# Designs tried in a protein design chat: VHH binders against p49116. Part 213

Target 1, 238 residues: p49116
Amino acid sequence: EGPLLSDTHVTFKLTMPSPMPEYLNVHYICESASRLLFLSMHWARSIPAFQALGQDCNTSLVRACWNELFTLGLAQCAQVMSLSTILAAIVNHLQNSIQEDKLSGDRIKQVMEHIWKLQEFCNSMAKLDIDGYEYAYLKAIVLFSPDHPGLTSTSQIEKFQEKAQMELQDYVQKTYSEDTYRLARILVRLPALRLMSSNITEELFFTGLIGNVSIDSIIPYILKMETAEYNGQITGAS
Short names: E, the ipSAE of ESMFold2; O, the ipSAE of OpenDDE; V2, 0.75 times the mean of E and O plus 0.25 times the DockQ between their complexes.

## First folded at step 15 (VHH)

Design gz4 (framework vhh_ozoralizumab_d1; at its last look DockQ between E and O 0.01; V2 from the best seeds 0.00; counts 0 for: pae E 13.2 > 2, grease 25.5 > 24.2, placed apart)
Fold by ESMFold2, look of step 16:
Formats: structure tokens, sequence, C-alpha cells
Structure gz4 (fold): chain B 238 residues (1-238), chain A 119 residues (1-119)
């Protein structure tokens, strides 16, 4: 009954680790990415429609889409994070380290193609100047995707996705009434998110913090965390 | 010991071209990826191109894609940036750089070369 998202779901404030190091390093990059991940999971958990689906369905949805939510978060926070500089540093590190260890040429190609796709996605979103309301609805569309394999309750998930799509359309038409093609330009960016590899995202952003544990295996714990623990992870207090 | 020296900057009109060079010494240049960054007046650093050690991969942000081309000559320890269709917003000090020698993040950067795009 009421709107899918409220004004509290539009706020998405990423706080970077402080102080800024003189050299970008793996620990700074991993801490920054971890804050974004926890902010994204906190955002998803706070949505009443998400809560209504139940714990098992919530876990399945987030396992299926966390990388897409994370990627939207990267695009939304790209300036605050200095993401283009972080990606350049990661690429240089991987090239220097991989060459010295004689790693697979096929793996290097996969990683570079992924980084190129990520940069292309983030730049296209910046060119469109996507606002906070639009990002919130795009994240909701991604979160409530009924076509992931293994989901139950797909009819209810589909209804929530349709509601997110309708609310985005209404917002864009009211706010950008003289830009006829804006909604179409925004929506055609979403398929690129399915091309992003979660295991490569883990290697790029999370190898120093997670050790041998995948993000997929941590999601049930993240979704159960107390609010105070979330706030600590988002601000880096723990 | 690591030394990076940029050259080739100057004044150019909009639509013009410049080719920047970076002479590298003090490390095994052929073993490392390289990149260009720039700093416009009053702004922070922005990366503009990246190339792998063997030139197999190149990366560009949308702001320069299709206009700039990075290349390297490992026999001469030299990195290049071909800049075409220059715009006033390309005005900046351009730096040649490499980061992350081995597993330690470390910033190696030259003193820069100034590119001014103005009529």
Amino acid sequence: as target 1 above (238 residues)
Amino acid sequence: EVQLVESGGGLVQPGGSLRLSCAASGFRFEDYGMYWVRQAPGKGLEWVSMISWDSSYTLYPDSVKGRFTISRDNAKNTLYLQMNSLRPEDTAVYYCATHWLGSDYEDYRGQGTLVTVSS
C-alpha cells in the first residue's frame, strides 16, 4: 500500500576512511569497499517490502544480486571514493604482481575486461547525472529481480519490482518532464550489471579484508547484524 | 633511483594534437604497467590512460576515450600519450606514473608537463 521507498531510502552517504593515506593501498581500498557493501546491505534490509519477504527469501535475493547493488553503489559514490584512481591503482598492482608470478594470460584478460566494463558503466551513469532518487529506484529494481535461479515467492518479488519501476517512471516524468528519453536511457544501463562477475569483484575489492571467505557466505550474517554493528561497519569503527 | 621524466607539453589550439613522452629509468620498465594522470588548475588528480607491461591491455575514461592513445616502447624505456582533438578542458599538468611495485602500494610519478589548450 503506500510507496515502495520513503525519503529515508534515498539517503546514501558513504564516509571514506580517515586519514587519507599519501599512497593508495590495499587496506584503504578494501576498507572503502567494505563500507560501501555494508551501506548497501543496510539499505536493502531497511525496506519494508524486503522485510515482508522473510529471512530465507531475503538471503536468497541478496546472494543473487549483491554484486549488482554494489556496482550501482560504486557508480553512485564514484566521486566520493575517487573510484577512477582506485581502479587505476588496482590495475597497476595486478599487472605488476601477476607478471612477476607468471599467472594465466586468460585470467588477466578476464580481469581487465571486467574493469573496462565497470569503468564504462560508471562513466555512463555519471554522464546521465543520475540523482539519488533514481539510484534508489534502480537499486530496488535490481534487488527485487524475480528471474534469478532458485528463488521462491517470485510472484511477490515481481510485484515489488513492478512497483519500483512504476515509481521510478512517475518520478522521472515529474522531475525531468522536458527530457523525453531520460527513463529509457537510464533503464538501458541495467543489463550491463548482469555482466559483472562477483568473483572478480571480490578479487578487486575484498581480498585483503575477507581472507578465504566469499561475500556470498557472509550475507546471512550481515543481514542479521544489530543496528549498532551496521553503523560501526559503515563508518569503519570496528 | 626510480626516475620518470615527462616532455612534449605546450600550448595548442582547440582541435589540435600533442604527443607526450615519458622517459623511465631506475627499474625494469618492461615488467610494469604504466599510466598517465593529469591535474587541472584547482582540481585533484584524474587518471587519463593505463597500459599493461606488454601493451596487451589499455584503459581510458570516457572523458578521453577515442581521442587519446597510450603506447609504450619497452626497448627504449619510454611511455607515450597521443592526444588528439584537444579541448580547453584538457588543460592540465600531465604526469607519467606507475604504482604498486610488487605487492606494496607505492606512488612513482614525474614532475609533469603542462598542456594548455586555448585559442
Scores: ipSAE 0.005, ipTM 0.174, lowest interface PAE 13.2, mean pLDDT 80
Fold by OpenDDE, look of step 16:
Structure gz4 (fold): chain B 238 residues (1-238), chain A 119 residues (1-119)
Amino acid sequence: as target 1 above (238 residues)
Amino acid sequence: EVQLVESGGGLVQPGGSLRLSCAASGFRFEDYGMYWVRQAPGKGLEWVSMISWDSSYTLYPDSVKGRFTISRDNAKNTLYLQMNSLRPEDTAVYYCATHWLGSDYEDYRGQGTLVTVSS
């Protein structure tokens, strides 16, 4: 088999609504988050190894790791998204909810801690100056994680993950030859993704978009979505 | 202020077709994904279709997949829903929305248009 990822999988371009409003409302935040989510899943779909696992396994994998993929996407696209501004807006909206006594003290704490973790993670990734190739391989490692409960074809998933890790290692050694510990510094950031709650992520970024519908329930439909190449033309196809 | 106005509903026989339209204003329509939702009598809201801001992708639940087609004209600020092979269970008020089902933001939906499928 050839490499797990190609140069085509390195490109990860998020298009934001333009212009950015002075006041970031829930509409803008949800749309931005939705675009990132769909981009992330579309990226996964584009990997031949992912396709080879079959629909059921693919769905299970994405359900298990969508929050991590999304978070990596946030980190990667932080500048384009003006993530700090978005998070500030989210906090502001949260403050309004607090004033209206809509949230318990415990819930407020959980949400605020999650925002902090998210900011810290993204800042740490920025500090490391993670490049597009490294992000692609990290996303692949996260995607092909065999340690989630209920997965089928775990042996094959593990092989794909190993392949991603090997390719990342080769890339880092080649590109950053003078930085002997770069690979370790990068990989040690991955555990932080497991500390983040998918439920809170949904609440922060998707509450206005999906309402009472979970991302988990929508994932199968996203993975089956009809996609077309964007060429500036209106498409009426399903 | 977001404003959405649905039209095109009516009475149709099983197996028939309808085309719904939604005129949007009060926001940059071309920047946002759009949705169709429906509410049958005595039932909750149901998601029936989604289209991206640039029409690059669409989503359908299994209940309408292959029968319904969502599209948009950004130049006209208009959203469409082509409904084919209609069934009695498709009877509902159909709403255009800028958010998915269950949103607490009611101002992001229109007043709706009634579709009745009956022999």
Scores: ipSAE 0.585, ipTM 0.825, lowest interface PAE 1.0, mean pLDDT 89
Fold by ESMFold2-Fast, scan of step 15:
Structure gz4 (fold): chain B 238 residues (1-238), chain A 119 residues (1-119)
Amino acid sequence: as target 1 above (238 residues)
Amino acid sequence: EVQLVESGGGLVQPGGSLRLSCAASGFRFEDYGMYWVRQAPGKGLEWVSMISWDSSYTLYPDSVKGRFTISRDNAKNTLYLQMNSLRPEDTAVYYCATHWLGSDYEDYRGQGTLVTVSS
């Protein structure tokens, strides 16, 4: 009977490495992206409805939607990340790869199109001035998507998605009562997330992952990451 | 330039324990996640553990979960791996890394320390 998300789930605080290096490099970009990915996975794992689906379902869901969840996180954290600066550094790297004949023209075109789609998405979210509650519910709608290929238990996922949609509607109607069409403007942005290639996101933000390991393959372990162990390390030796 | 120096490897009996250390320099250690990866004889790189910059998160594959513990001391720029209940299949060169989940980039990993588990 309670809400799908608590106030704890609205809080989404990304801590960046500091200071930002004078010249952006793959180490800084990958660390920043990893922090956002782990924050996103911890956020999903902490939702009681998500936990109720069970470990196998949780893994299948996140494998299907991590790129959409990550992209929403990039949009939400664009300012704190200085995402425009990171994307400019990636573009500069791609320009150098053309000059050094390290990548095909077709691949570079695919990557540039992905960057442009990402920039357009983040700009649209910024123009709508999406708040923390709206981001939390948009992430929940994406997380509880019953329509991904390969999902076997979809009825409960659909119910949680509908609950997320209803709670978002209630929030928007109460908070932005003067703007009758705000919810529609927000929701029509979501299909664009499915046009983003997870392989290209992985290449741009998670360079240096070992050759036979993908984010898809590592997701089960990220979902099992140990917060309780952190508390043990901090509190002592006895 | 990232510099990582591993130590603490050696020969140990099955069921024994070892503690690996990694001394880091050339970057702000306190700002970056740290990783242990290993390479068994004749095999590719396998990630062993990850710890976040602030120790808020740790990750382990099922093969080592409950036996290995990753930790760090940001004041000393040092990463640790406590290895308990060692098995012959844990025999490998263990590398410290500061790039995402056991990077193939040599610039972001050390030279390694050999761990041999045999009777």
Scores: ipSAE 0.622, ipTM 0.839, lowest interface PAE 1.8, mean pLDDT 86
ESMFold2 (binder alone), look of step 16: mean pLDDT 81; pTM 0.823

Design gz40 (framework vhh_ozoralizumab_d1)
Fold by ESMFold2-Fast, scan of step 15:
Structure gz40 (fold): chain B 238 residues (1-238), chain A 119 residues (1-119)
Amino acid sequence: as target 1 above (238 residues)
Amino acid sequence: EVQLVESGGGLVQPGGSLRLSCAASGFRFEDYGMYWVRQAPGKGLEWVSSISWDSSYTLYPDSVKGRFTISRDNAKNTLYLQMNSLRPEDTAVYYCATHWLGSDSEDYRGQGTLVTVSS
C-alpha cells in the first residue's frame, strides 16, 4: 500500500553532454533531449505502481504520454539545459530555412507557434516556482492518465492518478499552507501539455536520434533497456 | 543532392553473418545521426538501429540486440551494420536513412540492399 511516490522518485537529475559547444547544433540538442527522454522513462519504470500494471500497459501508457512527460521534464530542467538558448538556436535555424526557401512558411509558422507555446508553459512553471515534489506528482498525474484511447486496465490507472492527485494536494497544503490557491494554479497548467504536438516535439528535439522513425516506435525498446545500457544513454557513456 | 547508397546484402545461411555498408554524399555526414530500417516482403518499415553523429550512443530493438552492431566512419562518410546470428525473420530490404532538422517531413533514404536468410 504506502505512498505512490517515495523520496527517491523526487530526485530528477539530468546530466548534460559535455562540453557545451561554442555554437549550438542539432547534435547537442538531440543528445540533450534524448538524455532527458531516457531519464524520464527510467523515472517512470522505477515507480512500483507503474511496474504493477504490467509490461503491455506500461508500454501503452508511455507511448500515449511521453510528450507530456518530456515537456514537464523540459520545464523542470530548463536551467540545467539552458532551454531558452536551445530554443533560440532552433528559431534561428528555422528563420534561415525560410530565407533559403528550404521549408514552407506555413510549416515554419506551425513549428514556431509550438516553440512559443513551449516557452509560455516553461515560463509559467518557473514563475510558479514548482518544486521537485510538485514536478514528481505532476509527472505521475500525466503518466497515470486513464483517458488515452486504446488503454486497458483503465480503472486501476485511474486509481493511481487519483492517488497522485491526493498526495499532491496533501503536500501542497502542508508545504505552502499560506497560499490557498497554489494547487489550483498548478493544475490549470496541465491541459496545455495536451496541446503540444508530439510530431513537432520529435522534429525539434529528436531528428538526430530517430530520423523519420517515431518516438512511439522506439518506446518499447527504451522501456526494456538494462540498467547499465540505460545509464550509458543518460550519461553518454557506452 | 543527398545520396545514400547501401551495399553488402545477399543470400546467407541461418546463423551466418553479413556486413552492410551505406555510402553517404551530398551533405555533412559527420553532423547527422544515422539509422537503419528494414522492410520484409508485404510488411511495413521496421526500425533496426540508430547511431549518434559521434558514435557516443547507439540504440537497438530487442529483436536485434546482441546480434547486430551499428557503427560509422566519419572520415569515409560511411555507415555500417554488422549482422551476426542471422535468422530467417531478418530477411528484408535494408535501408540507411537520415533526416534534416526543419525539413517538411522529407525522408532521406537510400535505395536499399536485399538480405535473404535461408538454407
Scores: ipSAE 0.005, ipTM 0.283, lowest interface PAE 11.7, mean pLDDT 82

Design gz41 (framework vhh_ozoralizumab_d1)
Fold by ESMFold2-Fast, scan of step 15:
Formats: structure tokens, sequence, C-alpha cells
Structure gz41 (fold): chain B 238 residues (1-238), chain A 119 residues (1-119)
């Protein structure tokens, strides 16, 4: 078979909502996050290997890994999103919630620790200067994870993950030939993605979008979108 | 007006071969993955094979691996299933399906074509 990913899968272009408002609000944050989530899911469904696994497996995989894909997307698009500014606004909102006694101290501690982990992850990726090819293969590695609870068929998923790992290795060795340990430095960043709570990600970025509905509940619908409908969502042409 | 029309079913002897075809219309066939499922008498639906939009990936369960080959012709909007070394256990109605979900169903399937493997 050919490569797992083609050059079209390396292109990952986030189109932000109209210029950032003077004051960040939940609508802007949720709109920006939703566009990244939709872009990430559309990216996944465009992979031939992913399509070949079939609809039920596709849904199960994305339900299991959407938070990891989303977090990689945040790191990749941090500059375009002005992610540091968004996180600062979220922190300010949390500080106000403490003062108004609207949230427990334990919950706020969990959320702040999540933000710290996210900032640390994005900073580590920026320091490594991860390029578009590397991000594409890292996303493929987390997408084709055979070890999530609840997956029924895993051998083919494992094969695709191994193929992603091999192609990443080939790319890094050829492109960064002088940096013998680059691949190892990149791969050891991935376990941190599993430590970040999807429930906290939903609370921080998707409160305005989903209300009381979880992201994993809407994933099947996003994956079934027609290309034209999807393009309308991610470009804001409505 | 999404339509999938299966053909090529029939009666064959054990060890024989048969080629199924599925004519697709009403959607951009070249943009979607396709698959075959079957239903044997008195049993539920069983997945038979899948193929990506560009034919770069194909998948098979162990029950048919090495005997069946899925293929497609995007210029003709047609999906194929080549079945070799047929066994009585392969007797079933075979359905062509797409990963595209219609408005009324989770998956769009055709009417099916009956394959009977008997001596």
Amino acid sequence: as target 1 above (238 residues)
Amino acid sequence: EVQLVESGGGLVQPGGSLRLSCAASGFRFEDYGMYWVRQAPGKGLEWVSSISWDSSYTLYPDSVKGRFTISRDNAKNTLYLQMNSLRPEDTAVYYCATHWTGSDTEDYRGQGTLVTVSS
C-alpha cells in the first residue's frame, strides 16, 4: 500500500472567526474551538485508512481520542488562535468565579492544573519547533490508538499506528538528520495528552456550543457531514 | 436520490467463483468509502469487506481473507466483490453499502443480491 498520509493531510489551516473582539467572550472562544474540532474531525475522515475501517470503528476511535486530537490542534494552531490570550481570559473568568463562590475550590484547582498542563504541552511543542509533517503523523498516531477502552477490533488499528510511527521516523531522520534524538523528544510528549481530562476541555472551550450535551455525543453527526456542509462550518460561510 | 443496485448473485458449486457488482448513483461515489455486508439465513448482518475512496486500503475479516477481493471503478461508479473458493457458509444475501449516511438511515444499503453455494 502507499503512504498512510499524503501531502494533503499535512495541510491544516484553521480559519478563525472575524477579527478578535475587544473583550473575549464565551461565544468567540467556543466558535474558535468548534472550528478547530471540526477541522480535526474532517482531517481524520479524509484519511483513506481511516475510511476503510468503517463507520462504527471511525466513530469509536474519534470518541476515544478527540481530546488528544484537539489538544494537538491547539498546540499546532496556538499562534493563529492567540491561544495564550484565550487561556488568560479563561483564567480571569475562573478567578471571578472563585470570588463569587460559584465553583468549589477543588474543582477550580483541577481546572487550573489542566490549564497549566495544556500550557506546558504547547510550550514544549513550540520549543521543539514541531513542523506540519510531524503534527500530521502525531495526530495519526493518537487517532489510530488500539488501546482505548471499549474498542472492539484493534489489530488493524495497531497496524495503522505502526505505519504512522514508521513514516514519522523516516521523515524525521531524513529532514533532521543532524538531530539524532529528535524523534525520541517528540514521542515522549505524547503520554501527556492522555493525562488531560476531556470533561475539563469541554468545560473550558465548548460550554457555549454543547450546553449539557457531551462532545462524544455529537461526534457521530460531525463525522457524517457532507463536504460542502463541513466547509461551511469551518469557514463560517453561513 | 442515492441508489445502490447490486447484481451478480446466483447459485454456485462449492469451490466456485462469483463476481458481484454494485452500481452507485445520486452521490459523488469517488469521495466515499464503500463496503459489502451479508446476511445468511437466520443470522444477523456480517461485515464482508471495505475499501477506501481511492482503493489504497482494503479490509477483510479472517472468514473471507484470501478468498474475496474488493475493488472499485470510480469512472464507472461501480463497486465489485470477487468471491473465490466459495463455501456453503458463504450463502447469504449480499448488500452494497456506503459510509455516507442518508437522511433516513444510518447507512445506505441496496436491495441485495442472493448468493447460494450448494452442491
Scores: ipSAE 0.006, ipTM 0.289, lowest interface PAE 12.5, mean pLDDT 82

Design gz42 (framework vhh_ozoralizumab_d1)
Fold by ESMFold2-Fast, scan of step 15:
Structure gz42 (fold): chain B 238 residues (1-238), chain A 119 residues (1-119)
Amino acid sequence: as target 1 above (238 residues)
Amino acid sequence: EVQLVESGGGLVQPGGSLRLSCAASGFRFEDYGMYWVRQAPGKGLEWVSSISWDSSYTLYPDSVKGRFTISRDNAKNTLYLQMNSLRPEDTAVYYCATHWLGSDPEDYRGQGTLVTVSS
């Protein structure tokens, strides 16, 4: 069987709204976050192993892991996004909200702790100088996680996760042959992703969702989004 | 200051068609995703459709998929919604939006255009 990921799955190019405003606002932050979320969903949908699991399993996997994928994407695209500046703008917005008596002090503390965890994660990935191939395989390890409640086909999901781990090991061994412990340093970073609340991520980056719509509830529509690339794959390129 | 002006609404019979337009100003239209949302009398806001800044992807809920088509003309700073096979339950005020609407004090929504589907 061929590799889990091809070079097309390593490419992860976030196009930001341009130019960046001098003073960041919720509109710019939400647009930037939405672009990253949609890029992440498109990336997952393009993987043949993911497609092979079927629509119901695909939806369940992404609902369970979208926050982990999104956070890895934030770390990978931190420089392109000027993430530190975005987080500073979010903090300013939150402080204005509590001053206007819109949020409790307990809630602001939870959100600030989440921001701290996110910054710590992104800093650790930057210090490790994670490359594009490593990010692609880390995202695949997260995506093919067999331990979420309610999943079917867990044996096949586990097999794809193990394949991702094996291919990451092969890549690191070949590319960073002098650093025998690099893979271990990378993998121990992953558990931190599960400590970050998807509800808080949603509040920070996807403020003002229509009605009470959650990211979880729109994931099926995002996975089915109409794109030129997807339509080309179905009908055959002309 | 974000300004959105919707037009094209009206009275139409079930099975009919309407094309809505939204003229945008006050921001870089070409850089932002655009949304159609609707509100039936006495109901909350309902998402109708989304289009990316470059038209590379579009999204539809099942309630309108196959009947509605979202499009944009970045040179004219205009968003469109082509509505076909209209049903009485499509009766609502339709709003153009450039932000996920909800409970944010920064409201990026226009004044709306009324669509009435009735025999």
Scores: ipSAE 0.626, ipTM 0.838, lowest interface PAE 1.6, mean pLDDT 86

Design gz43 (framework vhh_ozoralizumab_d1; at its last look DockQ between E and O 0.54; V2 from the best seeds 0.00; counts 0 for: pae O 2.8 > 2, grease 25 > 24.2)
Fold by ESMFold2, look of step 16:
Structure gz43 (fold): chain B 238 residues (1-238), chain A 119 residues (1-119)
Amino acid sequence: as target 1 above (238 residues)
Amino acid sequence: EVQLVESGGGLVQPGGSLRLSCAASGFRFEDYGMYWVRQAPGKGLEWVSFISWDSSYTLYPDSVKGRFTISRDNAKNTLYLQMNSLRPEDTAVYYCATHWLGSDSEDYRGQGTLVTVSS
């Protein structure tokens, strides 16, 4: 019975289209978001505990939590993505839609509140200076959430989550021994992830879905996607 | 001006093969994932393959997995779809698209190339 995560699970490097366009467009935003989504799914798929749960359980877990994983990825990669610039461009687009009376007032308020909550979450994580190890454990805690509807093997999922929590606690206590309240400050940010709307995330970052297909509908295909071999990287699914 | 031009469609017998091409211009092709989508007569759009910007990931629905192979040549700004073991249900107009999931708007796809699989 080894640790839940290894050092290979701490690496989380996002590559952006280059160069960044002078004027952001839907193609740049969607490609950037797609790269983050695939990186997040590849990360989850590479965890031995995740692999041990089986395909049906894996699909159910990721369908339930993909938006939370994606949101943690946005926070972790906010600087390399220039996320503040992307969100500002989206707000400007929404203001133009108000001027043209193309969106309902209720929809605009919902989307603006979501953008504000996302920005607040990312700012709070940056203020705490969350490191790569902490992000990896937080993603594991979110991934192995046993309380989502329709899950099987919930006792085993709960044990994996407890292990992630224990390993995070051990890491924080050792690395930040002078800051007694750091773990508590980190953990109180997690409930905000459940408040993030997957439908609004899809509208903001993912467009052009075939036949009313949502991200959760393509999760089984993403989990089975093929990978190319690179200079010493693991081939075929991780 | 984004332009996508599909070619390589035609009439083939069941079990035959075709190779589709898509010539891209007006954007940095090498930075974006690409899709093939199809539309059978009287039906909506169905995605049939995806390839990431650097070819590191490919995605296929179960209906075509193992029979279709997507590839790209970023130096030539060209996307390909190798279709093997073709079936009558593969009959459709095939479009390449710049969006990673596909699109039904002109801004995101070409004019299409017709593939007819019939004995």
Scores: ipSAE 0.492, ipTM 0.779, lowest interface PAE 2.1, mean pLDDT 83
Fold by OpenDDE, look of step 16:
Structure gz43 (fold): chain B 238 residues (1-238), chain A 119 residues (1-119)
Amino acid sequence: as target 1 above (238 residues)
Amino acid sequence: EVQLVESGGGLVQPGGSLRLSCAASGFRFEDYGMYWVRQAPGKGLEWVSFISWDSSYTLYPDSVKGRFTISRDNAKNTLYLQMNSLRPEDTAVYYCATHWLGSDSEDYRGQGTLVTVSS
């Protein structure tokens, strides 16, 4: 049946708005986050196994794991995004009560803890020096998780996850043969992703972008989005 | 300061077509995804279209998919919305925005242009 992932799935290039503003406003943060989210979902769409599951199952999978995929994307693109600066800006916005909706003290604490978790996770991934192949396989493992409630085709999903794990193992053994425990070391980072609140992530990165619309509700549309080059032309098609 | 100016609205019969335009200024238009949103009388804001900064992605809700087409000209800092097969339920004020539903602040969307679909 062939490998789950190919070299084409290793490429994960995020393009940021340029230049980076001196002051990171909500507009910039939301746009950056949006690009990462779309890139992550587009990446998922590019996997043949993902396509084979069908639209409904695909939607359910992404709804279940979008936060994890997004977080892995943050880690992978941390340098390109200047993630530390973005997070600092978010903190500043929160502290200065720039948001129209004032958060309670308890909520602020939750948000700050979430930011800490994000930073810690990304730092841990950086310390492990995770490469593009490993990220691709980790994202696949996260994507094809059969243990989410309400999923159909769980047997097939599990098979895909196993395949991702096997390919990752083979890759690590081949590439990092001197590091016997590297596979285990990187896999034990995955549970941290599930400790992070999707709601808080959404609030931090997407509040300005989607308003009162949830990422969950727009995922089906994102997965159905058209990829087209307009080249500055006005078209009436589609 | 972000400035967005919508135009092209008007009265049209059911089944008719309109083309909306949005002139953008005060920010690097070419770096940002853009949205069309609308507000019908007595209803809240709803998004009707999205286009990525490089026009590589477009997004539509089911309510307008196949009828509306979003496009942009970055050289002109202009956003467009071609609306075909218009329905009475499409009657609304249409806004271009730098965010999905626009910000609660008017700073991220224009004053809007009225589209009325009526026989």
Scores: ipSAE 0.169, ipTM 0.599, lowest interface PAE 2.8, mean pLDDT 87
Fold by ESMFold2-Fast, scan of step 15:
Structure gz43 (fold): chain B 238 residues (1-238), chain A 119 residues (1-119)
Amino acid sequence: as target 1 above (238 residues)
Amino acid sequence: EVQLVESGGGLVQPGGSLRLSCAASGFRFEDYGMYWVRQAPGKGLEWVSFISWDSSYTLYPDSVKGRFTISRDNAKNTLYLQMNSLRPEDTAVYYCATHWLGSDSEDYRGQGTLVTVSS
């Protein structure tokens, strides 16, 4: 009966490579994105409810929703990342690729539409002034999604999602008591995350990192990565 | 100019150990995740290990987990790979790279160091 998330799960601090290079390159963009991806996976691993579902279920959930978690992380960390600057650099690179006839017009159109959808999402979240508690619970709602194809233990996942939604509701009603419709405005933003392609996110932010290996293939290894905090909790070591 | 210089390879008996080093220059080493990638004779590239910029995260495929340890010294701009319990299938040219997972298109891979595990 305890809360789904603790105060520890509200803290989400992205440390950027510093300084930002004068001219953005794929290496800087990939490093920045990888830091956010690792932070997001570490965040998910730290949730007791997530751990309780077991390794196979955990892997399946994250494979299904990593793009949604990553996109929420982009929105939450947009200012610290200077995300608008990164997206502008990507757009400029794509326009140069059109001029050099390196990519098909159809593919470039798909990628540009994805960038516009991402910008719209981040702008909507910024307008709502989503706080750290709200982001933590939105990530939990996304993580505990029972409706992805191929999942097992869907009843337990659904219960954790409902718990996340209830705790978000309690928080919003108490913290923003005079804004009766705030929760509805926040939740209606979430379906847009499902419309963004994980393949295009991978191409934009993880270019040059994977070659023939997809993020989907490496997620099991990321979830089992070694961290001092996780190992301390498991072994009881100081 | 970005430069990566690998060293420490050689011939070892099965069950032996080697420590590889990679000296990095031309970029802010302390800001970037690093990985080791290997290529066995007649095979494609295989990533071997990853370490985050601050050493808080390390990542290993099942083939080397428990036998290899990646580490870094940001003050010296140096990446290390400690290889224990070496097997004949570990025979490969080992490369240091600045990209998170080895890819066909990385520009910052070094020239490599040969590790031969035999007889």
Scores: ipSAE 0.607, ipTM 0.808, lowest interface PAE 1.5, mean pLDDT 85
ESMFold2 (binder alone), look of step 16: mean pLDDT 82; pTM 0.827

Design gz44 (framework vhh_ozoralizumab_d1)
Fold by ESMFold2-Fast, scan of step 15:
Structure gz44 (fold): chain B 238 residues (1-238), chain A 119 residues (1-119)
Amino acid sequence: as target 1 above (238 residues)
Amino acid sequence: EVQLVESGGGLVQPGGSLRLSCAASGFRFEDYGMYWVRQAPGKGLEWVSLISWDSSYTLYPDSVKGRFTISRDNAKNTLYLQMNSLRPEDTAVYYCATHWSGSDSEDYRGQGTLVTVSS
């Protein structure tokens, strides 16, 4: 067959709520994160190989990997989002919560450790100067992970993951031919994504979206949205 | 400070086998992906193999796929490369490295171990 990804799958354009407030609030952070989540799921749904696996498999894959896709999206869109400013605002809020005795010290420590892991990941990706093709293939490698519990069609998923890895290798070797270490440097970043807690990601970025339900529980509904509904969510059109 | 010490290199005949080791210290070995790279005399560095922190995935270029196997023992802070069906073109200095911060991977490679494949 032809390539796993086409040029249309390399395009990943996040449109931020406008204007950015001078003082960041929970609503702005949640709206920005929601747009990125919806963009990430729309991106996955547009891949022909993903569609070919069928709806049940699609739902299971995205449920298993949404936090990894979201974190890659944060790294890729860090500049557009002013992610460093958002994280600084979250840290400031947590420090104020300590001063005001609003949260336990142990909980704050866990959340701060998550933020430090996220910052380290995004800094590593920025230092590597990951391009749009590389991000597209890294997201595909994460999406087509055959090793999550409860998956069906695992041999076909593994085939698509191997195809993503091979196409990434080919791209990097052709584009960055003199950088012998580049592919290895990129790939060793991926396991760190699984160490980051989806529950803490939900707390930091999505409390305004999910209320008393999890991102996991809403994924089937987001995946079923028509293109017009996706576009409305991504651009903030009502 | 990160320290990596490679060993196990030597002279072997074509078709032979060698097992390389890399002893790691100065960092939480179990938290980092590791890789092997090699440099043949007068040539650039070539990536040889990669293993994730938890051994859940490994990757190889076509030049060594099916012949080399990367593995790790996190309890012993040790990385391994099992090399089978060796060819003269595998002659190189082999280095282990960690990829904790991208461009710094070369700074944390070890001193290397020489593998010579010759009749």
Scores: ipSAE 0.006, ipTM 0.128, lowest interface PAE 17.5, mean pLDDT 81

